# VH-VL binders against Nuclear factor of activated T-cells, cytoplasmic 1 (NFATC1), part 36

Target 1, 183 residues: Nuclear factor of activated T-cells, cytoplasmic 1 (NFATC1), of Bos taurus (Bovine) (p98201r389to571)
Amino acid sequence: PSLPALDWQLPSHSGPYELRIEVQPKSHHRAHYETEGSRGAVKASAGGHPSVQLHGYVESEPLTLQLFIGTADDRLLRPHAFYQVHRITGKTVSTASHEAVVCSTKVLEIPLLPENNMRATIDCAGILKLRNSDIELRKGETDIGRKNTRVRLVFRVHIPQPNGRTLSLQVASNPIECSQRSA
Key: E = the ipSAE of ESMFold2; O = the ipSAE of OpenDDE; V2 = 0.75 times the mean of E and O plus 0.25 times the DockQ between their complexes.

## First folded at step 14 (VH-VL; framework fv_becotatug)

Design w1 (from t3 with heavy chain M106L; at its last look DockQ between E and O 0.87; V2 from the best seeds 0.87)
Fold by ESMFold2, look of step 14:
Structure w1 (fold): chain C 183 residues (1-183), chain A 121 residues (1-121), chain B 107 residues (1-107)
Amino acid sequence: as target 1 above (183 residues)
Amino acid sequence: QVQLQESGPGLVKPSETLSLTCTVSGGSISSYYWHWVRQAPGKGLEWLGIIYYSGDTDYNTPFTSRLTISVDTSKNQFSLKLSSVTAADTAVYYCARGGYRSDWRLYFDYWGQGTLVTVSS
Amino acid sequence: EIVLTQSPDFQSVTPKEKVTITCRASQSIYSNIHWYQQKPDQSPKLLIKAASKSFSGIPSRFSGSGSGTDFTLTINSLEAEDAATYYCHQYYSLPWTFGQGTKLEIK
């Protein structure tokens, strides 16, 4: 693979670059089940949405911000076995996005533009709870998901370098409790 | 070298579905974003929607319940269906290429010649 | 929804004049704007990307400027073939919108 697997540890800071979550999500977001309608996009405490910025990028080319749902309570930060990102569309969503699948994990692709100072507002991301019967067990996963209801938003950016190599950064949000009822 | 051509019926009855196809030649449809734009007679340009290389779509607000954009990679085509049309949907319809994946500036660098669709009983 | 308001709606101009067309956004869009030219009975054509970046093959007499809410398309020495309608188009926020157009006519 030419890009790091989603379960690889990656720094949020390397050389001049830093990927930061400028506005964190709320600590609670009810995920929807496949049999339910969407529960809307993840929000920030003040009623807005999370935001992410790549600092130190002075080049002129747009980049793509990746977003997937990761673990919050595991020793390793990795794609969550029971939750997937879900693309939100509609009248209240202003941020362009589309889904991709990487090794059975949904990844949301979102623009990072130099003209926007490499900052994105994440108003396009919801969280889908997978059915236990549909869950493909990943290596080392034995939990059926009843107790594993906390997630993190995991953001990645891949920055082409002059030498042809790619520099990859990752940052994870504060934990989000996805079960019934917010605190 | 890249050329886009709209095709479909020029006359559609009110309440029916307007269907158009954009055929892409001289280049691949893959890894690009594709748009539909229309222009009512004597009026300005109106963006209708986008289909991303992933197959996901975004539609302009007035069209979210009536518009479907789809892609057929094997035919190098993408299409538009607009349901429940009225006289207000009479316009020249353009297809356009709007950005390579990861180039999120979404500028329309190639346009079809446009096709007039008239909605009339 | 972001509204783009162009000025003027219409302008009659003589060749070799400098022409300025403005586009004002209803909120800041930074520099997330493109300019298009549409000659009579033709499809639109991209002129300027990202407020100020000339598209490939566009004559140097066309230039763009501005940031935030106020943007300008300038034609430094107008030619007769520049008779057209000009549109600004924002890509900052869905739904992406066009300005209402500025029609240039040669005297």
Scores: ipSAE 0.818, ipTM 0.913, lowest interface PAE 0.9, mean pLDDT 90
Fold by OpenDDE, look of step 14:
Structure w1 (fold): chain C 183 residues (1-183), chain A 121 residues (1-121), chain B 107 residues (1-107)
Amino acid sequence: as target 1 above (183 residues)
Amino acid sequence: QVQLQESGPGLVKPSETLSLTCTVSGGSISSYYWHWVRQAPGKGLEWLGIIYYSGDTDYNTPFTSRLTISVDTSKNQFSLKLSSVTAADTAVYYCARGGYRSDWRLYFDYWGQGTLVTVSS
Amino acid sequence: EIVLTQSPDFQSVTPKEKVTITCRASQSIYSNIHWYQQKPDQSPKLLIKAASKSFSGIPSRFSGSGSGTDFTLTINSLEAEDAATYYCHQYYSLPWTFGQGTKLEIK
């Protein structure tokens, strides 16, 4: 069975499990264009970097946390057409990660380890702004999307179940303004 | 059973580029994490870098500007290139497997035999 | 980076004795530590995995313990074949690092 599409609405709670953002990102993060240099990882409002934790997980097997950039102002949360997650590397990054692509959306995969209480610090994620001209050529994109400069960090986790099925959880951060400098 | 074998020149001149290849047999290079680790003569182990099954990489801090790790899935190999070498880069170089994609604990469960690379004029 | 400091650097022991090797991390790494054994002229071998106190093919006399900053590798009854250098390894944060090693010789 395939995993749910990124535009599917998923709960943050199911049974004993809860996917929670423990530390929220700052309300502002200047996204960069591909032709520009990276502007670093998203920072936390309380200092440091955002963090996510899966509660209620008692198994010994690690899981993979998925991170992608979603809409902030749409009725239904979906991948943002004009913003993508950008993997940050270098000496300032402590969290292992790698990038995948799911239906033309970049997804950052991050470890969730039981020995860390299924908590991950997100110091490896920046935000890439795509060119409007390139995206507008795609089917289904609107001017509303182009003008939308607010995004959310969207986190997913897929939990294998004893019955062979997969339980999927999702949580989205507070909105992040990507077009303006941080106040 | 998976086996790893390092190959490349055992002697490299200063300022040149050290190139090594790890050939993986008995298993696919895809879906696993792969590492390079080195050991200077009489010294301890030093992690150099990782290549994820996606092709993404992370490098140890001292090597971020000099080290490149790549993968060739068609040959079931991954490689290391270390530029601008000095005598300090003389070491036994190991390639190692770091676990399956769903296992983020990043242990090195299989190692190559190691290959000595000496940097000398 | 996280620095792992092993103790002792060297130890000479007689067979059948209990051996303890300590690994101290510069900051808390929870339980994110592995142990390796390296015999002379050989590549390292995975000895103890985190969260799994026994790796396949490893004798039961080997065990790992600890959390936070202090970790211990224990050989309950030393065998002659255990002469080697032992390394702790953390995978809590990049860059991943090793201890400086503990050389174990048998009298």
Scores: ipSAE 0.912, ipTM 0.946, lowest interface PAE 0.5, mean pLDDT 94
ESMFold2 (binder alone), look of step 14: mean pLDDT 91; pTM 0.925

Design w2 (from t3 with heavy chain M106F; at its last look DockQ between E and O 0.86; V2 from the best seeds 0.87)
Fold by ESMFold2, look of step 14:
Parts: sequence; structure tokens; C-alpha cells
Structure w2 (fold): chain C 183 residues (1-183), chain A 121 residues (1-121), chain B 107 residues (1-107)
Amino acid sequence: as target 1 above (183 residues)
Amino acid sequence: QVQLQESGPGLVKPSETLSLTCTVSGGSISSYYWHWVRQAPGKGLEWLGIIYYSGDTDYNTPFTSRLTISVDTSKNQFSLKLSSVTAADTAVYYCARGGYRSDWRFYFDYWGQGTLVTVSS
Amino acid sequence: EIVLTQSPDFQSVTPKEKVTITCRASQSIYSNIHWYQQKPDQSPKLLIKAASKSFSGIPSRFSGSGSGTDFTLTINSLEAEDAATYYCHQYYSLPWTFGQGTKLEIK
């Protein structure tokens, strides 16, 4: 079955289920450019990293948490034209993850395990600023001169139902300013 | 039944690159996670790294600068390259299957028979 | 990095007896642990998934239990063929780690 497009508006709560960001990201994260080294993973304001939990799920099968970078200043939430999620690896990362591409948007896939109470620590996600030339190639993006530097982390989960249908939930983080600013 | 078989040189000189290939038969390499695990003589198991079905990798901390795991889907194989080897890298090397792409529990249900690689002049 | 400590390192065992092997994690890993058996000169074999779920084809005399930091593999009515080294393996936090192993030998 076809999963909802990334620009489709989805609830964070449906029936017994709620997808919730338990620990929000810091309001500022300097994104890196392709020509720079990574700026590391998005952090939480009190230290540590964001965390996400699916409440109300009582089955024994693992689920996949999706993460992509969405807009903060548009009327509707959609994949951001200027930023992509970037997978972080190394000593500071404890969470398994891998990348996928959905309609030109990079999506990070992260485990949600019943044995971990369907909770994930998001220590594996950075933010990459796309080159202006790459932005011109994205469908539907015609305003190259507009600077849009605020993003949200957007999380999705797709829960199989007994009737064979899939229940999809989405939650977006507080806005994150990605331009360089003096701390 | 899925079977895994390691192949490559059994003797590697210090400072050179250890290179192994795992050939998968009786099943497709696609949509699964693949691991390398080693065991020094008389010692326990040590996880080296994973290649995800997406092509992404994660490596154990001591190996981040010298380990590369790659996949060749056309040959149904995945490979290990470990650069700048020393005597401490002498071990039996195992390839292993780590579960279907959405399973996330990373249990090693199929293992190769293992191949001894000795690092010596 | 999560350290798994098994106990005992070695045990000499008599057939038909119950044998218990423990694995202790340096921090809570909930139930994120697997158990493997490695017979002499053989590759490891998966026994128990997620602390307590038997893998397909594993004899019913093998069982696993525990959560948090303390885990147990039990062999009820030991067979001579169970002489092997047993490893616990955590998948809670990268990097994945194994316990140091517990070797069982027949008296």
C-alpha cells in the first residue's frame, strides 16, 4: 500500500495512539554545507538529544520512525526546499539509523522497539544546507532568492492495523533556526 | 537455505590491507543487514560493523578510521577492507546476516563458517 | 559503550542437570539482548532473541529470562551436545557488544 506523501497533513494522535516529541530540539542548530565538515547532531536545549515516543502501541512488532526536515514558516508543513536531514555517525551516536529518499527528500529511518517502550533518542540526525544549484533542480522551487532558514524536525510512524490498513501519524518539532548566529 | 561463505587471503603483511568477501547463496543479499564479526584465537566475539540495506554503515569505535564494508548486489556479495593491519588483527573473521530491513533487532541468524586471517611478515 | 559481563567464565557440568548462565549489562538495556552458542571449531548459532524468545528450531531445554541489567540463559536437562561457549549480545546501543563468553564442558 502507498504511504501518505510527505506534504500530506497528518495528525499526531488517532484512536489509542499518539506520536509525541518528549524532548524538543534546541531552537538553534548551525547547519553544515556540503563543502564543510558536519556540525554534529541536533541537540536538546537542556543537553542531550531530542527524543520521540509512540504512546498506546501494545503490539510486539517493531516499527520504523521516519524523520525529515520540514518547513517552519510556510502555511502548510512540507519538506524543506533548502535543508535535508543528514545521518550522523561516530562515537557520540548510539542509535541505529539509515537513509532513504522519498520524492527527492532525504528521510532518516530509526527503530521504534516495543522493548524500548517505543521511544527513540535522536542522536543520529544533522541538518545539511543544500547548494543553490541543487535547489534550482527541485520541482516546485522557483524562488532561489528567498532565504528561509527555519526548519522543523518532522517525525512519522506508520502503524499496521488488523484490517490491513495503515494508520499514519506525524509530529513536528519546535522551530530550529539554521543560519549562523552569535550564541 | 541461506548460506554465507567468507573468502580471501589467509595471510596478510603488517601495514597492508586485509580484504575479505562474503558470498551469499540460497537467498538475496538485498533488503537485509550484513555484519562482520571477528574472534581472535582463544578469545570472544567482537562486532566490527554493519552495512544497512540502504548502503549506510556503522563501525565499532576502534575501526572507524580503517574499516570499510561494501556491498555488490550484482554478485550477491558484501566485503570487508581493514587497512593498516597489525598482529592484533589476527583472528577468525565471520560474516553474518543481521535480519530483514524492518526487523531492527539485528540478531545474527546466519553465519559464514569463518576464515582465519593471520597478520605476519 | 555497554559492557556485558557473563558469569561464570567456565563451568564443568553433568548431563541431565539444570545449568544457569548469567549476563549483566553495565547499564539498563531493557530486553535488548540475544544469546548465541558456539561449539568447538564452529560458527556461533542463535539461541534466544530479545531476552526470552526462542529462535526457530532451538530445543525447548534452552530458555532465556531477565530485563534491565540482569539476564539468564537456562539449559534444563543438559545434553552432552550442549558443551560449548555461550555469548550474550546487546543491541540496545551502538556499538553492539558481546559478553566475554561462558564455556561449558562435560565432566
Scores: ipSAE 0.841, ipTM 0.921, lowest interface PAE 0.8, mean pLDDT 90
Fold by OpenDDE, look of step 14:
Structure w2 (fold): chain C 183 residues (1-183), chain A 121 residues (1-121), chain B 107 residues (1-107)
Amino acid sequence: as target 1 above (183 residues)
Amino acid sequence: QVQLQESGPGLVKPSETLSLTCTVSGGSISSYYWHWVRQAPGKGLEWLGIIYYSGDTDYNTPFTSRLTISVDTSKNQFSLKLSSVTAADTAVYYCARGGYRSDWRFYFDYWGQGTLVTVSS
Amino acid sequence: EIVLTQSPDFQSVTPKEKVTITCRASQSIYSNIHWYQQKPDQSPKLLIKAASKSFSGIPSRFSGSGSGTDFTLTINSLEAEDAATYYCHQYYSLPWTFGQGTKLEIK
């Protein structure tokens, strides 16, 4: 069986497991256009960078944390059509990551290690703004989405179960305004 | 069993580009992490960079502007290009495998034999 | 970057003795450390892998321990074939770094 689609609604808690954002991102982060170059990683409200932790996991095997940019103002959380996660690299980044694409949505994959208490610091994620003209050509996109400049960091983890199934959890950050300069 | 072999010129002139290729046999380069590590004569090990199975890369800080790691899946190879070399870049260069995609612990479990590259005019 | 400092830099030991090599990190790296063995004129070999008590093909006389900033590689009952340089390696934070190495010679 395939993993849940990115527009599926998933819980943050299931059985002994809880996927939690330990440190929230700032409420503002200026997204960049592809032509502008990177504006750096999303920062945390309390300083530093956002962090996520999976609680209740007692296995020795590492897991993969997935990060994508989601909607903030829709009834149901889904990938944001006009914003994508952008992988940040360089001397300011301490966390290993790589980028994947799932149904036209960029997904950043980040390690969750038992030796780190299944905690990850998100210092490797920026936000890319896509051109409205390019996205409007896609079927199913709305003008409401185009005008929506608020996003959320969406985190997913898939936990293998003894019965051969996969348990999937999701948690979304507080909203981030992407049209204004970051404070 | 997977085997790694470095290849390229053993002598490079200053300011030129050092180019090495790692040929992987006995297994696919897909779904694994791959690294370059070097060792100056009589010195310790220095991590240069990683290429993920996605093709993404991370480089050690001193090499971010000079180093490029790439992969050729059709040839089951990955390569290193280090530009603007100086005598300080003289070293034995190793390619290494860093584990499977689901194993985020980034150990180097298989190494090439290493190739000495000397930077000299 | 995280600096790993090994101790000692060099040690001459007699066969069958117990050898201890320490690796200190400049900051906490939890247990994100590996150990490598490099014999003269050979490529490094993975010796101890984090979160693993044993690695395939590695004799049981080798063991790794520690957490936070202080780590130890122990060789119980040294063998002549153990003459080599040993390196610790952290993967907690980019860029990944090695200790400066500990050279073991056997008397």
Scores: ipSAE 0.920, ipTM 0.952, lowest interface PAE 0.5, mean pLDDT 94
ESMFold2 (binder alone), look of step 14: mean pLDDT 91; pTM 0.929

Design w3 (from t3 with heavy chain R101K, light chain A50R; at its last look DockQ between E and O 0.94; V2 from the best seeds 0.89)
Fold by OpenDDE, look of step 14:
Structure w3 (fold): chain C 183 residues (1-183), chain A 121 residues (1-121), chain B 107 residues (1-107)
Amino acid sequence: as target 1 above (183 residues)
Amino acid sequence: QVQLQESGPGLVKPSETLSLTCTVSGGSISSYYWHWVRQAPGKGLEWLGIIYYSGDTDYNTPFTSRLTISVDTSKNQFSLKLSSVTAADTAVYYCARGGYKSDWRMYFDYWGQGTLVTVSS
Amino acid sequence: EIVLTQSPDFQSVTPKEKVTITCRASQSIYSNIHWYQQKPDQSPKLLIKRASKSFSGIPSRFSGSGSGTDFTLTINSLEAEDAATYYCHQYYSLPWTFGQGTKLEIK
């Protein structure tokens, strides 16, 4: 694949570019099981919803913001094996999005538009809890991962460069506790 | 050049399901966003919904419980199903292309000719 | 939802005159607006993208301007073929919406 794997460590700053979380999510968000239905979108600590902005981008072409659920307590940030991003739809959602799957990880794709200063409001992302029994069947998963109920929203953007290469940036939110009710 | 063509019954009875298909020619359906828009007689344009190239959908608020948009990549078609129709659903229905997958601006650059669907007993 | 209000609803003008159609959004949408032309018994046609960018094949007499909440479509030196209904369309937030339309007739 031409793009970096989701477990690769990427910078949030490179050259003139900076991917920044402008508004952080709340520290608590009750993840839902597939059987119990959605519990809505992640909310912001300051009210509303989290927001992300790419700074330093001066081109006229839109970009795609990627969002996936990552680990909060591992030495190196990686996709969380027991939590997935869940696309929220309906009248309460204003941001367009769609889902993709990258190496068994759900990724939410969201527009970054120059006319919006490359800013996106994340009102379309919930958190899905996978059953431990299903994930434990996979190789490489640990008890530590299973017991870890803290996650981070991980954002990526890939910026085409004049030389034909792609510059990739990543930023992760503050930790979110997913086992308790939202305050 | 890409072309869109709507097809389906022009007459539907109240409470039944309106079903339309948009056939895309001259281009692949897999790399674009696709929309349904309708226009009641003598009225303005109303956005109904979108289907993304991933197969995900978004619907306008009044239609969230009645509208289903789907895609058949093998036939290069996408479809609309609107259930429980009433006279208020009488309109010309358009399918439209909403730009390439890397262009999130959702302009409708290509339109079908439109098909009139009348809801009547 | 974001409401787009066009002005005027109807306008009758003489050929070669300048025509201005306005579109006001219920909240700021930056420049996330497109303009369409719909002639009688035809499908809509994309005219202007992103408030001010002319679509391919559109005559230079058509132009768009504005940002925030107030947008304008301008037709310089109106031609008979420009008789149509014009619509603004926002893509800033779901659900995407259209203005109510401006019908332009030529005397």
Scores: ipSAE 0.910, ipTM 0.947, lowest interface PAE 0.5, mean pLDDT 94
Fold by ESMFold2, look of step 14:
Structure w3 (fold): chain C 183 residues (1-183), chain A 121 residues (1-121), chain B 107 residues (1-107)
Amino acid sequence: as target 1 above (183 residues)
Amino acid sequence: QVQLQESGPGLVKPSETLSLTCTVSGGSISSYYWHWVRQAPGKGLEWLGIIYYSGDTDYNTPFTSRLTISVDTSKNQFSLKLSSVTAADTAVYYCARGGYKSDWRMYFDYWGQGTLVTVSS
Amino acid sequence: EIVLTQSPDFQSVTPKEKVTITCRASQSIYSNIHWYQQKPDQSPKLLIKRASKSFSGIPSRFSGSGSGTDFTLTINSLEAEDAATYYCHQYYSLPWTFGQGTKLEIK
């Protein structure tokens, strides 16, 4: 069985489990273009970075938290056509991560460990603005010149169940304005 | 049984590049995390860096400008290059396996036997 | 960066004694710590995972405990083959770091 597509609407709570953003990102983050240097990781307001926790998980196995950039202004949450997550490295980053690609969307993979109470600090994620010429448009999208600059951080976790099935949870952050100007 | 073996020149001149290869046998390099760790003579262990199964890397702070870790899946090998070496880089270099993908605990369950690299004029 | 400080740096021990080695982290790492044994002229060997979980094939005389900043490796009844240097290693925060080592020698 394959994992849910990134545009499937998934709950943040199911049975004993809840995926929750404990510390929300700032409402603004200047994304970078492919030809620019990184703008650094998404930050929380004062004193840190966003954090995410899976509640209700009592097993001993590590899980992987997925992060991708989603829409903020669409009726349904889906991968953003114009922005992708970007992995941040260097001395300012304490959290391990690696990138994967799912149907042309970059996904950042981040540890959720029982010994850390299934909590992750998201100090490893930046936002990359795609060039319009390189964008894979979703079915029905015709606004090639449109500027849609608001995003959400979208987190997923997939929890193996004893019956062999997988329980998938999703939570999205407060909107983030990614335009070059700060409010 | 999975086995790791370091190989490369045992003597490197100052300012040049130290280059080592870890050959993995008895198992596939794919889908695992791989590390380099070194130990200066008479000193403790020092983590150098990791290459994830995705090809992404993280390096220990003192080495971020000098260290490159890479993988060659066709040869079942991963490699270390450390540029601009000095006598302080003289050490036994170990390669290590850090677990199957998504096992984020980084416990080094298999180690190479280590290779001494001496940096000397 | 998280500094791990082991104590003692060195200890002479006799067989059958109970030996305790400590590792103190410069900040809380929960239980994100492993212990390794390195015998002379050998590669390190994993002993204890996640502060307290014995690795496969490790003798039951080895145990680990602790959480937060203070961790302990215990050898309940020392054997001569346990003469080695022991290292703690944290995987909580990049860059991952080792303690400076604790060397045990047989008297």
Scores: ipSAE 0.847, ipTM 0.921, lowest interface PAE 0.7, mean pLDDT 90
ESMFold2 (binder alone), look of step 14: mean pLDDT 91; pTM 0.928

Design w4 (from t3 with heavy chain R101K, light chain Y30W; at its last look DockQ between E and O 0.81; V2 from the best seeds 0.85)
Fold by ESMFold2, look of step 14:
Structure w4 (fold): chain C 183 residues (1-183), chain A 121 residues (1-121), chain B 107 residues (1-107)
Amino acid sequence: as target 1 above (183 residues)
Amino acid sequence: QVQLQESGPGLVKPSETLSLTCTVSGGSISSYYWHWVRQAPGKGLEWLGIIYYSGDTDYNTPFTSRLTISVDTSKNQFSLKLSSVTAADTAVYYCARGGYKSDWRMYFDYWGQGTLVTVSS
Amino acid sequence: EIVLTQSPDFQSVTPKEKVTITCRASQSIWSNIHWYQQKPDQSPKLLIKAASKSFSGIPSRFSGSGSGTDFTLTINSLEAEDAATYYCHQYYSLPWTFGQGTKLEIK
């Protein structure tokens, strides 16, 4: 049983279930290159961090929330070619997480626990700007990356169903402008 | 039946690096979370850190600059290095299993027998 | 960082009595707590998961309850083999922490 590709369009609700961003990120977050120090985790406007909740789930088993960086300016949502999620660690982070790679896209895996009402605080996610060499550049792609600086946080959850199939939900955040120094 | 066994030197000189290995038998190390926990003589349990199945780590605050946890899948082992040790690092060190990759509850269902490491000249 | 404070630190009890051990968190942790038993010179053993769920093979005399900041481990009709130190452990917020322990001695 294969999970949907990251560029497949998925609903945010189906039957009793709804995946919802309860607290949206700020509209701006300065991303960093891998050769720089981290710029910290994505924050929310009113202080704190984004939060995500799965509504309608009544089973006792934990689930995993996936997070990746998606496009903001395409007609269809897809993994962003120039930005990747980055795991943040340290004293300011209380949420467990780990990275995975799905078809060359970094995905952050975060707990959704029934004992936390299926809600996760996203204090563990930063945004990494890829170097041109990391994108396996083709002619012309570098100037597109410099101008394509808006992203969305894209969250997914995969819910096992009685028939053995998996129901997959997706929700994307409001756009985030990742450049504070346009060039 | 899964078993965990700590191994390494029982005596370490101050300022040196404490190195321990946990060998997992009767099961695979892959796709599980792995922890180190220690207990100073006559004291309580202290969580040191975790290595996730992805290779990512988290460490308890006092150990962030001194502690490294790593995994060697080919040997079915994971390891602890604690640098710049002092007498305060004298303890029984336990390795523990923290659940399968989809289980975020971090209960320790298997523990090693523990190994005493003494930091002394 | 979440501090877990257990009560009592030590208790001497008679077999067949009921014992209640308390764990108080410095902030709400919902139900994100486990209980462990450590007998003398042994490794810890998981008793209770997620505040109230008994682990496989644990005698029914052990039970857990509570949510938020106050949690209880209850041992009904103690056995002599229950002489041990008991620890609560929170998994709500990094870094994960243990309580200081409660030592039970049985006469």
Scores: ipSAE 0.798, ipTM 0.899, lowest interface PAE 0.9, mean pLDDT 89
Fold by OpenDDE, look of step 14:
Structure w4 (fold): chain C 183 residues (1-183), chain A 121 residues (1-121), chain B 107 residues (1-107)
Amino acid sequence: as target 1 above (183 residues)
Amino acid sequence: QVQLQESGPGLVKPSETLSLTCTVSGGSISSYYWHWVRQAPGKGLEWLGIIYYSGDTDYNTPFTSRLTISVDTSKNQFSLKLSSVTAADTAVYYCARGGYKSDWRMYFDYWGQGTLVTVSS
Amino acid sequence: EIVLTQSPDFQSVTPKEKVTITCRASQSIWSNIHWYQQKPDQSPKLLIKAASKSFSGIPSRFSGSGSGTDFTLTINSLEAEDAATYYCHQYYSLPWTFGQGTKLEIK
C-alpha cells in the first residue's frame, strides 16, 4: 500500500500517538533562490532550532520523520508550489538527514530514535524560493499562490501497525513569513 | 553475506588527490548507508563521511572542503576522493556499511579489510 | 563535536577476570553509543549496538550500559581471544566520533 499523498489531510493524534512540535520556528525566515547561497537553517522562536516529538510510541524500531514546506493561508494544507525545503549541511548541523522527492515536492527525511524519546531537532532545514516564472508554467498554479509568501513546516510520520497497515500523522508549524526580514 | 573491499593506490604524493573505491558484493548498495573511516598508524578511528542511499552526503568537519563521496549503483560501488593530501592523511582507510535505510542508528556492521594509503613525495 | 574519552587507555589483565572500560561523552548523548572491537591487524568489529540487548555472534560475556554522559563496556570473564582495542562510538550528533580506544592485553 502506498503512503498518503502530501496534499492529504492527516491528523496529529491517533490512538496513543501524537506528533507534536515541541519548539516552534521563528515567524520569519528569508528564503533563498537557487542562484543564491543558502541562508541557513530555520531557527526557533525560543532560540536554537525547531523540534518535533512523537508521543506514545513504545516500539524499539526507529522511524523516519518527513519534513516539507506547506501552505499557510490555504483552506486546506498542501505542499507550497513556490517554496521547497532545502537541506542544510556543514559544521553547524548536528542532525542527520537526506532529501527525497515525493510528487515534485522535496521532502527532508530525519531520524526519530526511541533512544532519543522519538524527538528530533530540526537544524538541517532551510527554505528555497522557486522562480515564479517556472512555477507559473505548471498546470494548476494561480496568482494567489505566487503572492503567498507565508509557509509552514509540515511534519509527517508513518507508523507501522501490527495489522500490516500504516498509521500516518501530520503536524504543521506556525506560519513563517519568507519574503521579509525578521523584525 | 555482504562483503566490502577497498581499492586504490597505496601511495599518493603531497597535494594530490587520494582516490579510493569500495566494491560491495553479496548485496546491493541501494537502501543502505555507507561510510568511510580511517585510522592513522597506531592511532584511533576517525569518521570521514557518509553517503545516504539517496546520494546525499555528510562529511566530518575537517574534510568538508576536501572530501567527496560518491556512489555508482551500476557498479555497486561507492568512492572517496580526498584532495590536497598531506602526510597527516596517511592512514588505513576503511569503507563500512551503516545499516538499512530504516535504521538510523548509524552503526558500522560490515567493514572492508582496509587499505593503507601513504602520502609521501 | 562531541568528544568521547575512554578509560583506561591501556589495561593488562588476567584471564577470567572482569574488565570494565568506561567512555565519557563531553555532553549528553542519551543512549546513542556503539562499541567496537579491533584485534591486531584486523578491521574493527561491531561489538555492542545501542538499543540492542544482543548482537549476533557476540559472546554473552560482553555487555554495554550507561546513559547520558557515562557509558561502560563490561567483559564479565576475560578470554584470551578478547585481547584487542575497544572503541566507543556516538551517533547522537554529527560529526559522529569515536573514543580514543582502550587497548586490552592479557597476561
Scores: ipSAE 0.921, ipTM 0.952, lowest interface PAE 0.4, mean pLDDT 94
ESMFold2 (binder alone), look of step 14: mean pLDDT 91; pTM 0.928

